VHH binders against Fibroin light chain (FIBL). Designs and how they scored, part 27

Target 1, 244 residues: Fibroin light chain (FIBL), of Bombyx mori (Silk moth) (p21828)
Amino acid sequence: SVTINQYSDNEIPRDIDDGKASSVISRAWDYVDDTDKSIAILNVQEILKDMASQGDYASQASAVAQTAGIIAHLSAGIPGDACAAANVINSYTDGVRSGNFAGFRQSLGPFFGHVGQNLNLINQLVINPGQLRYSVGPALGCAGGGRIYDFEAAWDAILASSDSSFLNEEYCIVKRLYNSRNSQSNNIAAYITAHLLPPVAQVFHQSAGSITDLLRGVGNGNDATGLVANAQRYIAQAASQVHV
Short names: E, the ipSAE of ESMFold2; O, the ipSAE of OpenDDE; V2, 0.75 times the mean of E and O plus 0.25 times the DockQ between their complexes.

## First folded at step 19 (VHH; framework vhh_nb_b201)

Design w3 (from v2 with S31R; at its last look DockQ between E and O 0.09; V2 from the best seeds 0.00; counts 0 for: pae E 6.6 > 2, placed apart)
Fold by OpenDDE, look of step 19:
Structure w3 (fold): chain B 244 residues (1-244), chain A 120 residues (1-120)
Amino acid sequence: as target 1 above (244 residues)
Amino acid sequence: QVQLQESGGGLVQAGGSLRLSCAASGFTFSRNTMGWYRQAPGKEREFVALIYSGGYTYYADSVKGRFTISRDNAKNTVYLQMNSLKPEDTAVYYCAKWPNSEQGSAFDYWGQGTQVTVSS
């Protein structure tokens, strides 16, 4: 069983940045070159902007967290792999089937390590964009590059966890990314899927405010080193509260 | 080139303590997530702990409350203080750097490892 320590409704803000989450996302996205992005990735971007424009905190939080992950992944000119994401996904679906989440618990550390590292990459988009544009993305060298995983089972769990209509739309687009022959597209599919797994989504839900602050800082063109640290703090704290 | 060198391993009795060190070079240490993995004989390598560039930490459930990860950016060193050691903690411990886009190549990096043996 998965135990998620939830904050009381009274402790959760109603809105991220007074409903300006969509604007924050848009400005942050301006630091990513769109020239070589697939149509599917652009569609995801639009969905996330729409999601961020919703009136509920959960939608806003999800949109901001996904955006941060995707931007970090797209920061490198040459795609890496998605091994950490794939491992989290596969171990989760195995846990759902078997009732044993030991493997999933072990996969969380490596994954959130990458999440925290990716926040540094986002900051580097402002500090030294040239270094990232022509660099190779993070890679672990796992079998299949982390691009093959239990996609359908994962999304069954994701869709069962929320009644949001945006998830249905994301499913269709992410499935297209998953089935693509493009490595960057496949990686994005894995990252989105991993972010939306119920226990993982809860972590980002709790840390969405600090992630938003980071994206805002980056959007303003400022060195966001302190904001990165703050986001890492809340992610670490939230992650430590997930028990499966 | 990324280099990681572990030290501080050894033989200790159950309930004892060890402090591992990892000297890092070849990358901007202060901007990287660092951590520890371990591998026991016949078992898969498992995550132990990480520390973000901001200094915040995350631990595996099996070591939470007993192990403490820390870093000294001035020395490019990450540490693992291991207290209340158990026989099941016996393993080769590896220092880890999470991959990034720095220097045009990005993989998870591990050192050669240091042996930790906890006797009953």
Scores: ipSAE 0.881, ipTM 0.941, lowest interface PAE 0.4, mean pLDDT 89
Fold by ESMFold2, look of step 19:
Structure w3 (fold): chain B 244 residues (1-244), chain A 120 residues (1-120)
Amino acid sequence: as target 1 above (244 residues)
Amino acid sequence: QVQLQESGGGLVQAGGSLRLSCAASGFTFSRNTMGWYRQAPGKEREFVALIYSGGYTYYADSVKGRFTISRDNAKNTVYLQMNSLKPEDTAVYYCAKWPNSEQGSAFDYWGQGTQVTVSS
């Protein structure tokens, strides 16, 4: 496996949105301002804003992708589950232990399908906010709702892949979300953890431009249906290139 | 005890259509996400399509627009309608049940598979 900061010379990182990724995510957060958020979620929001303000593509890409997922999880009136995230997390950690990543590769379709459904919810914040609060968030169904997984092994792998001070601070905060008695917080912890697994982070690194376009469209109050479809397509293409 | 049995495979000409079925038992079918995977000779099993318990569907890029996954909760059956078939669709197709444990692989239970062969 490789970290997102281990790119070859042909994949040189560049900034997103002419360095304005922080303003894009700040406007997107406004759509969930009235949502009750734990102090841990507010702390993650602050880390992501700081990360989006960095001049490098990798930090901005990670901030944009995590922000989109968190906003989607905050938007549903009835929380979905974390089953897709837990499955990809456990499949990855099983692969690290065994050297066999076939299960992990098989988990990617269901996980990115779940991500794609969450992107639909972001657009619905603008075009159908009255209906969204009564809908159930995406759920794949599993015992325990996907809130029990090998959290520490996953974060060992995440932290081993990078020396970023953002990841060290994020680990501490996400652990609070993981240990929370709140199902929404648990789901967000699972999503962030799954997103940051090195081969998964590669997919979002490649797709961040399209996700940024989506968040900008939504932040401007526009129907972004075409931008959702475009982001889903780029994610699916990047996911097909995953090698572990 | 989970049981998955695929059927409906066979030999078809390129451009043709085929419908696969997967009869399921031993679990609460209506509450579980189901999927189709396929495996060509010498390749790893690859994702084709999934259908959430709530009906949302997702497809691999290679089959989007040509294949349709559906389910009938009254019959505990998931289907894969395959249109505009191409030789590269030739594979053994497996029905899969989404796991009920977070600690396992992506799917815990698989059917025996059904062969689909597309002649040009």
Scores: ipSAE 0.102, ipTM 0.551, lowest interface PAE 6.6, mean pLDDT 82
ESMFold2 (binder alone), look of step 19: mean pLDDT 83; pTM 0.839

Design w4 (from v2 with S101T; at its last look DockQ between E and O 0.67; V2 from the best seeds 0.73)
Fold by ESMFold2, fold request of step 21:
Structure w4 (fold): chain B 244 residues (1-244), chain A 120 residues (1-120)
Amino acid sequence: as target 1 above (244 residues)
Amino acid sequence: QVQLQESGGGLVQAGGSLRLSCAASGFTFSSNTMGWYRQAPGKEREFVALIYSGGYTYYADSVKGRFTISRDNAKNTVYLQMNSLKPEDTAVYYCAKWPNTEQGSAFDYWGQGTQVTVSS
């Protein structure tokens, strides 16, 4: 029902970083103090590090993309909401039931706006750390803050798209975040869920190399403004080619 | 305090062109994603276009190829060039920044918008 444009053979991404994705992710996670991570977040962090250590590109790409989004959410001093992610989730699951994905197509703009803005926030860890306490996480505004969406239908679709044992384990942990009374945990649950929806995951699959470069730059303490722009380029290109 | 002020709306015949502007203040414009939404009578507000801090753009299917979003960081201004306008483009157009909510406040950063009316 949903399709992603394939790039030409010479445009297909290679292995993300010669097997170094887990090291890049590990250094990026060091910007978030362990005392600011719930046990569920620590468990997701460990799953993502293990995925980044696998030899296949798809596992590495998923680990990198999820890590970037989670770090952005945790680094903002003021929680946002889950509204854009919830809209993507609900419009996608409605599309699966009805065969009409027009709503899903329309939900992607606000969501990918936050994805691109998250990349700017990640660079703020280096260039403007004192302002992070005033920064707001992804936020769109809606009734209920985006806590109401079809979590189970979304994860049915995610799990049907892959036989990865990591996704089964991740489902259990993300469900705990989804059911939390903490808004930041709920926001992260929604963003992980939206990131992993099959057509959305393909955008990150195509963008993972540039996101890795950004995380490496930030992890090494470097101003990564140019790397933000490059990752935004790949996200915009891939998002424009999502087909339904 | 974040402020977004839209301008440039008006009445135009189908096939015509119009350019919207959005003056922004109260935040670091050059490091924020900016964009446009629109709301037609009796319909929900819908996404039109965005432009990242790096200058890369993403468009709703309904406007792709006809509308162009751009930014001028020196003027803290976002533009929407609308070409080949159709009656279905009739709406109030709203400038947006990401994120749309600040400091856990309950209010959105939606200004008054600017009316675009496309006559047949």
Scores: ipSAE 0.816, ipTM 0.903, lowest interface PAE 0.7, mean pLDDT 84
Fold by OpenDDE, look of step 22:
Structure w4 (fold): chain B 244 residues (1-244), chain A 120 residues (1-120)
Amino acid sequence: as target 1 above (244 residues)
Amino acid sequence: QVQLQESGGGLVQAGGSLRLSCAASGFTFSSNTMGWYRQAPGKEREFVALIYSGGYTYYADSVKGRFTISRDNAKNTVYLQMNSLKPEDTAVYYCAKWPNTEQGSAFDYWGQGTQVTVSS
């Protein structure tokens, strides 16, 4: 059994040592090899750190959630695809246009499955980094590597949902990632965009505390299996409550 | 090598129940998200349910309240209890493992599938 920690909606749980979400994020990023980071990825990292330093919970939650997704994706050092992310983005924008979100709802399962699996990967950075780093998968196969989606429509919706100034900055860098000739960068763009879709963002808002705990545990170099389970609980619960 | 083997499919009348099993091997089962998809004739494969490594679950709206996904890590097996079956549930059901690195699809590995037929 796993103890479920509930936190206030006003703040992300603070690290015992420095009490800063930004520090938790910084430590998590240390698990990503710097040689694998493009300038754009580095910029994203900085934006997320700054976002995590803000006083409002929404910004902190978003930063923590994005960080978790991104470091998980980068953990293998192989670009892969972002098909689930692209699908949830496309289906959402289609829903916005048509008023029918059935497709969007159907896309959530695969996506959140991936989210939960990414939490496992984050833990693997600690308990078995070698195996994760050199994991091999099949060749790329989804259309455009999963990077064919209505970027502008998605971000119109995202920017309309929040007044955060960081979203404007993030838009610029994510657009650069989206338009890049690099699959890894494209994937990161898709992941960030997906995380920021309003219904998806809400899920992460509700699970941000547990994700923070996970990142803290991993940052400390500890096996975070229990923390993974806890985060998965909150994600599953929140995801099941999405109504569009 | 990752292997997934589904079983438990069959013919059942509407309102009936089936329990599918998926035996997994070739990876650390306990640290992976597992799930079920299904594909009806002439339709695209659709998500049914997932279960995280922590044991927490998520369901498609179409099966919520009727289906239950579970796992036994000691047996490296994931299950799908299907109750109150409807003709619309007729499909080939596939066991799925979420990938560490997504390659061309949401899943790295699928089983061969097991046929579920629900008669009116």
Scores: ipSAE 0.902, ipTM 0.957, lowest interface PAE 0.4, mean pLDDT 88
ESMFold2, look of step 19: ipSAE 0.725; ipTM 0.878
ESMFold2 (binder alone), look of step 19: mean pLDDT 82; pTM 0.829
OpenDDE, look of step 19: ipSAE 0.890; ipTM 0.942
ESMFold2, look of step 20: ipSAE 0.746; ipTM 0.884
ESMFold2 (binder alone), look of step 20: mean pLDDT 83; pTM 0.836
OpenDDE, look of step 20: ipSAE 0.896; ipTM 0.956
ESMFold2, fold request of step 21: ipSAE 0.800, 0.705; ipTM 0.900, 0.862
ESMFold2 (binder alone), fold request of step 21: mean pLDDT 83, 83, 83; pTM 0.842, 0.847, 0.839
OpenDDE, fold request of step 21: ipSAE 0.858, 0.868, 0.868; ipTM 0.930, 0.933, 0.934
ESMFold2, look of step 21: ipSAE 0.749; ipTM 0.895
ESMFold2 (binder alone), look of step 21: mean pLDDT 82; pTM 0.832
OpenDDE, look of step 21: ipSAE 0.892; ipTM 0.943
ESMFold2, look of step 22: ipSAE 0.595; ipTM 0.836
ESMFold2 (binder alone), look of step 22: mean pLDDT 82; pTM 0.831

Design w5 (from v2 with S53T G55S; at its last look DockQ between E and O 0.11; V2 from the best seeds 0.00; counts 0 for: pae E 4.8 > 2, placed apart)
Fold by OpenDDE, look of step 19:
Structure w5 (fold): chain B 244 residues (1-244), chain A 120 residues (1-120)
Amino acid sequence: as target 1 above (244 residues)
Amino acid sequence: QVQLQESGGGLVQAGGSLRLSCAASGFTFSSNTMGWYRQAPGKEREFVALIYTGSYTYYADSVKGRFTISRDNAKNTVYLQMNSLKPEDTAVYYCAKWPNSEQGSAFDYWGQGTQVTVSS
């Protein structure tokens, strides 16, 4: 069983940045070159903006967290692998089927290591964008580059965990990304899927405020080193509260 | 070239302590998440702990409360203080660098490892 320490409703903000989550996302996206983005990735971006415009905190948090992850992966000129994401997904679906989440628990550390490191990449979009543009994303050397995983089972769990209509739309687009022959698209599919797994989503839900602050800082063109550290703090704390 | 060199392993009795060190070079240490993995005989390599660039930490459940990861950016070194050691902690411990965009090719980097043996 998965136990997630939930904050009381009274401890959760009603919205992010007084309902300006969509604006924060939009400004952050301005640092990502759109020239080589697939149509599907652009569609995801629009869905996330719409999601961020919703009145509920959960939707806003999800949108902001996904945006941060996607931007980090798009920061590199040449896409890497999605091994950590794939491992989290596969180990989770195995856990759901078997009732044993030991593998999933072991996959969380490596995954959140990448998440925290990726926040540094987001900051580098402001500090040194040229270096990232011509860089190669992380290649972890796993089977299939992390592009082969239990997609349908994962999304069954994701869709069962929320009544959000946006998840249905996102499923359709992410499925296209998953089935694409483009490595960047496949990676994005893996990362989105991993972000939306219920235990992982909870971690980002709890850390969404700090991630929003980071994206806001980046969007304003400021060095966000301190904001990265703060986001890492909340991610680490939230991740430590997940028990499966 | 990225280089990681572990040290500090050895034989210790159950309940004892060890402190592992990892000297890093070939990359901007302060800009990278660092951590530790371990591999016991006949088992897969497992995550132990990580430390972010902001020095915040995350631990595997099996070592939480007993192990402490830290870093010294001036020395390009990451540490693992291991207290209350158990026989099940016996493994080769590996220093890890999470991949980033600073290199033309980014991997999870590992050192050669250091043997930790905890006797009953």
Scores: ipSAE 0.816, ipTM 0.911, lowest interface PAE 0.6, mean pLDDT 88
Fold by ESMFold2, look of step 19:
Structure w5 (fold): chain B 244 residues (1-244), chain A 120 residues (1-120)
Amino acid sequence: as target 1 above (244 residues)
Amino acid sequence: QVQLQESGGGLVQAGGSLRLSCAASGFTFSSNTMGWYRQAPGKEREFVALIYTGSYTYYADSVKGRFTISRDNAKNTVYLQMNSLKPEDTAVYYCAKWPNSEQGSAFDYWGQGTQVTVSS
C-alpha cells in the first residue's frame, strides 16, 4: 500500500487525475526522470499529450499505448533491443509489397509477447525502482539489435492510412530517433513505428482501456501487478483477432 | 547449423493431454527465445506460445490456461505441455527459434513438425 512518487516539491505540481487520457499519461510520465529523455523523446511526449487531448477515442488510444511503450523502453538501466519491432515492421512492409501477409501474421506473437514483457517494467518503476538500475531491458537478440528496417515503407503505409497532422509531425521526430546513434532512441523509434502499422494499431485501439488502467495505477503510485497482467491479457485477446 | 527436432505428437482423445519436446542445436540455446507454432490442414501457420530466456511466457488466446511452455537449458530442449485438448487443436506443431535476421519475417529455423491429432 506504500506509494513511491518521483515527483519532488521543487518541481511543477502533478496534474490531477481527472479520468481523461491526457491526465493519465501526464501523471505516468512523472515516473521518468527528464535526464532519461532526449529532446526528440520530449518532442514525442508533447505530441502524445496533444493527441490524448483530442476528443476522439482513436487519438486517445494511440497516445496511451505509445506512452506506455515509451515509458517501458526508458525503464531499464540498460536498454533492450528492437528486434521484435523490426521483425514485425519488415514483415508488414514485405506483405504490402507482395500481397502475402503470412509472415506478418507469424511475427505478431513474438512482437506482442515482447510488448507484454516490457509492460512488466512499467510497474517496476513504482514497486522496485532500485532494482531497475541493474536491469537489462528485454532483448530477443537479432543481428544489429533491430535498428535497421524498412522505415520509409512502413511510414508510407502509416501515413496513407490516416489524414492526421499528428502523424506527419510524429514521422519527422521518429525519423530523428531512428537515425540516432543512441540505441534507446532507436528502440523507441522502432516501437512507435511498429505500433502505428495499421493492423497493429488496431490491437492497441482495442486494448487501450486496459493500458489506460495500468498507466492510471502507476501514475497514482499503486502496485499495478494485476493491471499489468490484465493489459497483457487484453492485448493477447485483441492480437488473436488480427486480420489483414 | 541450427537444428530443431520436435517429438511427442500423436493421437489423443478430446480432453486428453500430450507433451511435445523440441531438441535444439547449433546455437546458444540458453540465450535465445523459443516458440511453438501450429498449422492445421488448409490453414496458415499460427502462433501458439513463446518462452524467453527467463521465466516470461506468452500464449495465444486460444490455448491460454490449457497449454504450458517450458524449457530445460541443460538439455537444450523446449517443451509444450498440452492439457484439455480439443479437436480444434489438431495440427502439425512446429518448434521455432527467434530469427537472427533483421530483413523481414523469417522463421527459417523451424523443426520438421510433429502431428497432433485430437479425436472426438
Scores: ipSAE 0.284, ipTM 0.641, lowest interface PAE 4.8, mean pLDDT 84
ESMFold2 (binder alone), look of step 19: mean pLDDT 82; pTM 0.828

Design w6 (from u2 with Y105E; at its last look DockQ between E and O 0.51; V2 from the best seeds 0.71)
Fold by ESMFold2, look of step 19:
Structure w6 (fold): chain B 244 residues (1-244), chain A 122 residues (1-122)
Amino acid sequence: as target 1 above (244 residues)
Amino acid sequence: QVQLQESGGGLVQAGGSLRLSCAASGFTFSSNTMGWYRQAPGKEREFVALIYSGGYTYYADSVKGRFTISRDNAKNTVYLQMNSLKPEDTAVYYCAKWPNTQSEEGSAFDYWGQGTQVTVSS
């Protein structure tokens, strides 16, 4: 049994912005504008901009959280792996099939550790541009460095949890990233997929305001150390509420 | 070179307490997420706790309310205070650094310590 905590369309705990989420993520993307991006990554960027321009909180929150994760992966210059994301995905889909989510609960710590550290990487784009390296760290291990996981079962669960037309289009594009021979594309596919798993998406749904503040600060070129800490606080609090 | 050295393990009775320490060097400690994992014999290594650069924490369900992770940025040290210990907590405990830095001499062990044994007798 999966527990999904969702906000209603009219009850947003924190308004991200009066229609400004698209501009926030657009300016944040400028920091990785000079990175090599596949057409599929550019298509994800456009879907996220469209989601950020919607009037509903859920679309804006999802766009902001995914943008933060993608920017972190693009900033490294040398692709790492996505083992934490892949483990979350596989543990979740195993839980759906078996009814036992203990493995999924255990996978969340390493994953949210990477999420929180990625926020530090985003700030370093501003204060240490061109000197940032991102590398693989603590993980439980995984085949293929996080590039191989139960992609279709995960997306079945994601699409079943929502009737958003954006998710259907995003599935097609993320599948292209998943099937790419480029490891950076594969890592981005894993992190997008993990972000959108229903219980994980709830964490980002609740943390989106703080992530928006961080992206706004980075997009303006400001040292965002305090904004990183604040986003980490909201993520830690929301992650502690995940029940499956 | 990234180095992580755990200490403070030992034998303790159920209900007792231990405090683990992890001395860190070779990276910018104050901007890095740190944590603890553990591995019992015959089992996979499992997450215990993390502490973000901003000082905020997250715990595995099995240790919530009993364990406290903390950090001292002046000493480049992470701690794990373990209270109300149970025989099920018996494991080798590993300090962990989340990735943010690449070392030319790096290996898988540069992001993990060598571990410290904790044994909780019933």
Scores: ipSAE 0.668, ipTM 0.847, lowest interface PAE 1.5, mean pLDDT 81
Fold by OpenDDE, look of step 19:
Parts: C-alpha cells; structure tokens; sequence
Structure w6 (fold): chain B 244 residues (1-244), chain A 122 residues (1-122)
C-alpha cells in the first residue's frame, strides 16, 4: 500500500490562480520549438492548457506539472530516453500486483533526480536556448530506451485514481504517443504516464505552486535559477512524504 | 569528460560513522543533481541519496535520519556523512551524476565513479 502524507492547505506554497495557469503554460511553451513536434504532442499541450483552465486546484496542478516535465524533455533537439520513467512505472504496476512496493520505492530516487535536473534544463531555455536546441537529451541507455513498459496497467491505476474527464482524453493521446514510431513521442508518453502515477502525482500536486512560479519566470524571459531551487525544495519535501 | 572519484570508505564498527567524498570534474557541477548509490555483494545497485543543484536533498528510506548528503560547489565535491552505520550498510558506494544533455561533454548518461568500499562489522 501507499501512504501519502498530504500537506495541509497552509503548507501548500501557493494556490494556482484560476485562469492564470493556462497563460503561464502557454508562455512557457513558446520557448519550445514545436515545428517538428508530433501532432499528438501538440494535442497533449492543448489538453493541458484546457486542464489548467479548470476551476479546481488538482487539475491546474496536474497540468502545470506535466507541462514542466514535457517542456524539459523537449528542450533538447535530439531525444534521449525515458528509462527512469519506465522504471518507476513498471515498479509501480508490479507493486500493485504483488503488494510489494520495495522496487517502486527504490525507483523514486532516480526518477526525482531526473525531475530536479530537468528543472535546470527549463531554466537553460532562457539562459542559452541555442545550446539546448542542438543537444541530445539525457539518457540511461536501458533496454528499449524506456519506451516499453506496462502501459495499460499503469493507466488503469491512473484512471482509477481520478474522476477527471481530461485523463480519459489524455489516455487516448498518450496511447498514440506510446505506440508511435517516434522516439520523442514515446519518451513523452513515458514521462506523462510516470507523472500521473498516483503517488507521483501527489508529489507534483504539492509542488505545483513552485513549479508554476518557475514556468512564469521562464515565460517572462528571466533567469529563474532561484525559482529552480525553490521548486526543487518543494519537490524534495513532497517526495519525502511518499511512503509505500 | 565527466569524472567522479570517491574516497573515504573503510572498515567501521556497527554504530560508527564514515564520511565519503566525491570529487567531480568535466561538467558544470553547480547546476547538476548529484547523488550516491550503493551495491552490496549479490544485490542490485540501489539508490541512497541525492542532492539537487539548489542544495535540497532526498533519501532512501533505509538511510533516512542516519545519512546526510551535502555539496560544496566551490570544491566540486559531494559528500555523504554516514552515521549509526549497520552491517547491512556494507557495500561499494558510488558517486553519481544524473544525466544531462550533451551540451556538456560526456554528460548524456548517468555517470558513476569507481566506488569506495564501506564495510560495517558487527
């Protein structure tokens, strides 16, 4: 079983202002060259904008967190792999089936390490976008590049954890990404899926305010080094509250 | 080229302490997530701790409250203070750099040092 120590409302750094989350997402997205992006990735972005426009904090938080993750992974011109994402997904579904989440717990560290590193990449979009555009994304070199995992079982758990209609729509699009022949699309599918796993989603839910601030700073074209640190703070704190 | 060099390992009695160091070079240290892994004989390599560029930390449950990861950006060094050591902490400890874009030379993958042996006797 998974125990999530939720923060009280007073411990959440800031609520995401209704209507502003979508704008923040849009502005941050402008730093990513989408000319060669798949239609499915663009569709996901539109879904996330819509999700961010909802009145409930959970939807806004999910949208902002996913956006940050996706932008980070799209920052590199050449895709890396999704090994850390695949590992956390597979270990979670194994935990669900077996009741043993030891593997999942061990996968969280490596995964959140990448999450924190990706926040630095987002900041680099402002500091030196040209350097990232022609770079190769991060990779672990695992079998299959992390593009093959227990997709259906993961999404069964994801869809069971929320009543959001947007998740159903995301499922359809992410499934297309998963089955795509494009490595970048496959990676995005893995990252989205990992972000939406219930215990992982909770971490981002608690960190959404700081992530929003980061995206806002980036959207404004400012060096967001301090905002990166702040987001890392809340992610680390939230992650430490996950017990499985 | 990314280089990581661990030091500080050794033999210690249960309940004792060790401090590991990792000297890093070949990349922009201050903007990278650093961490520690360990591998015991016959077991898979496991995550121990990480420290973000911002200095915030995350620990495996097995070491939480006993180990402390820290960094000195001026020295390009990451540390692991290990207190209240147990026999089950016996392993080769590896310094780790999380993968980055290839904008930095040799930074596309996770990087590991050669490791340092930590042995905790009963």
Amino acid sequence: as target 1 above (244 residues)
Amino acid sequence: QVQLQESGGGLVQAGGSLRLSCAASGFTFSSNTMGWYRQAPGKEREFVALIYSGGYTYYADSVKGRFTISRDNAKNTVYLQMNSLKPEDTAVYYCAKWPNTQSEEGSAFDYWGQGTQVTVSS
Scores: ipSAE 0.886, ipTM 0.940, lowest interface PAE 0.4, mean pLDDT 89
ESMFold2 (binder alone), look of step 19: mean pLDDT 80; pTM 0.809

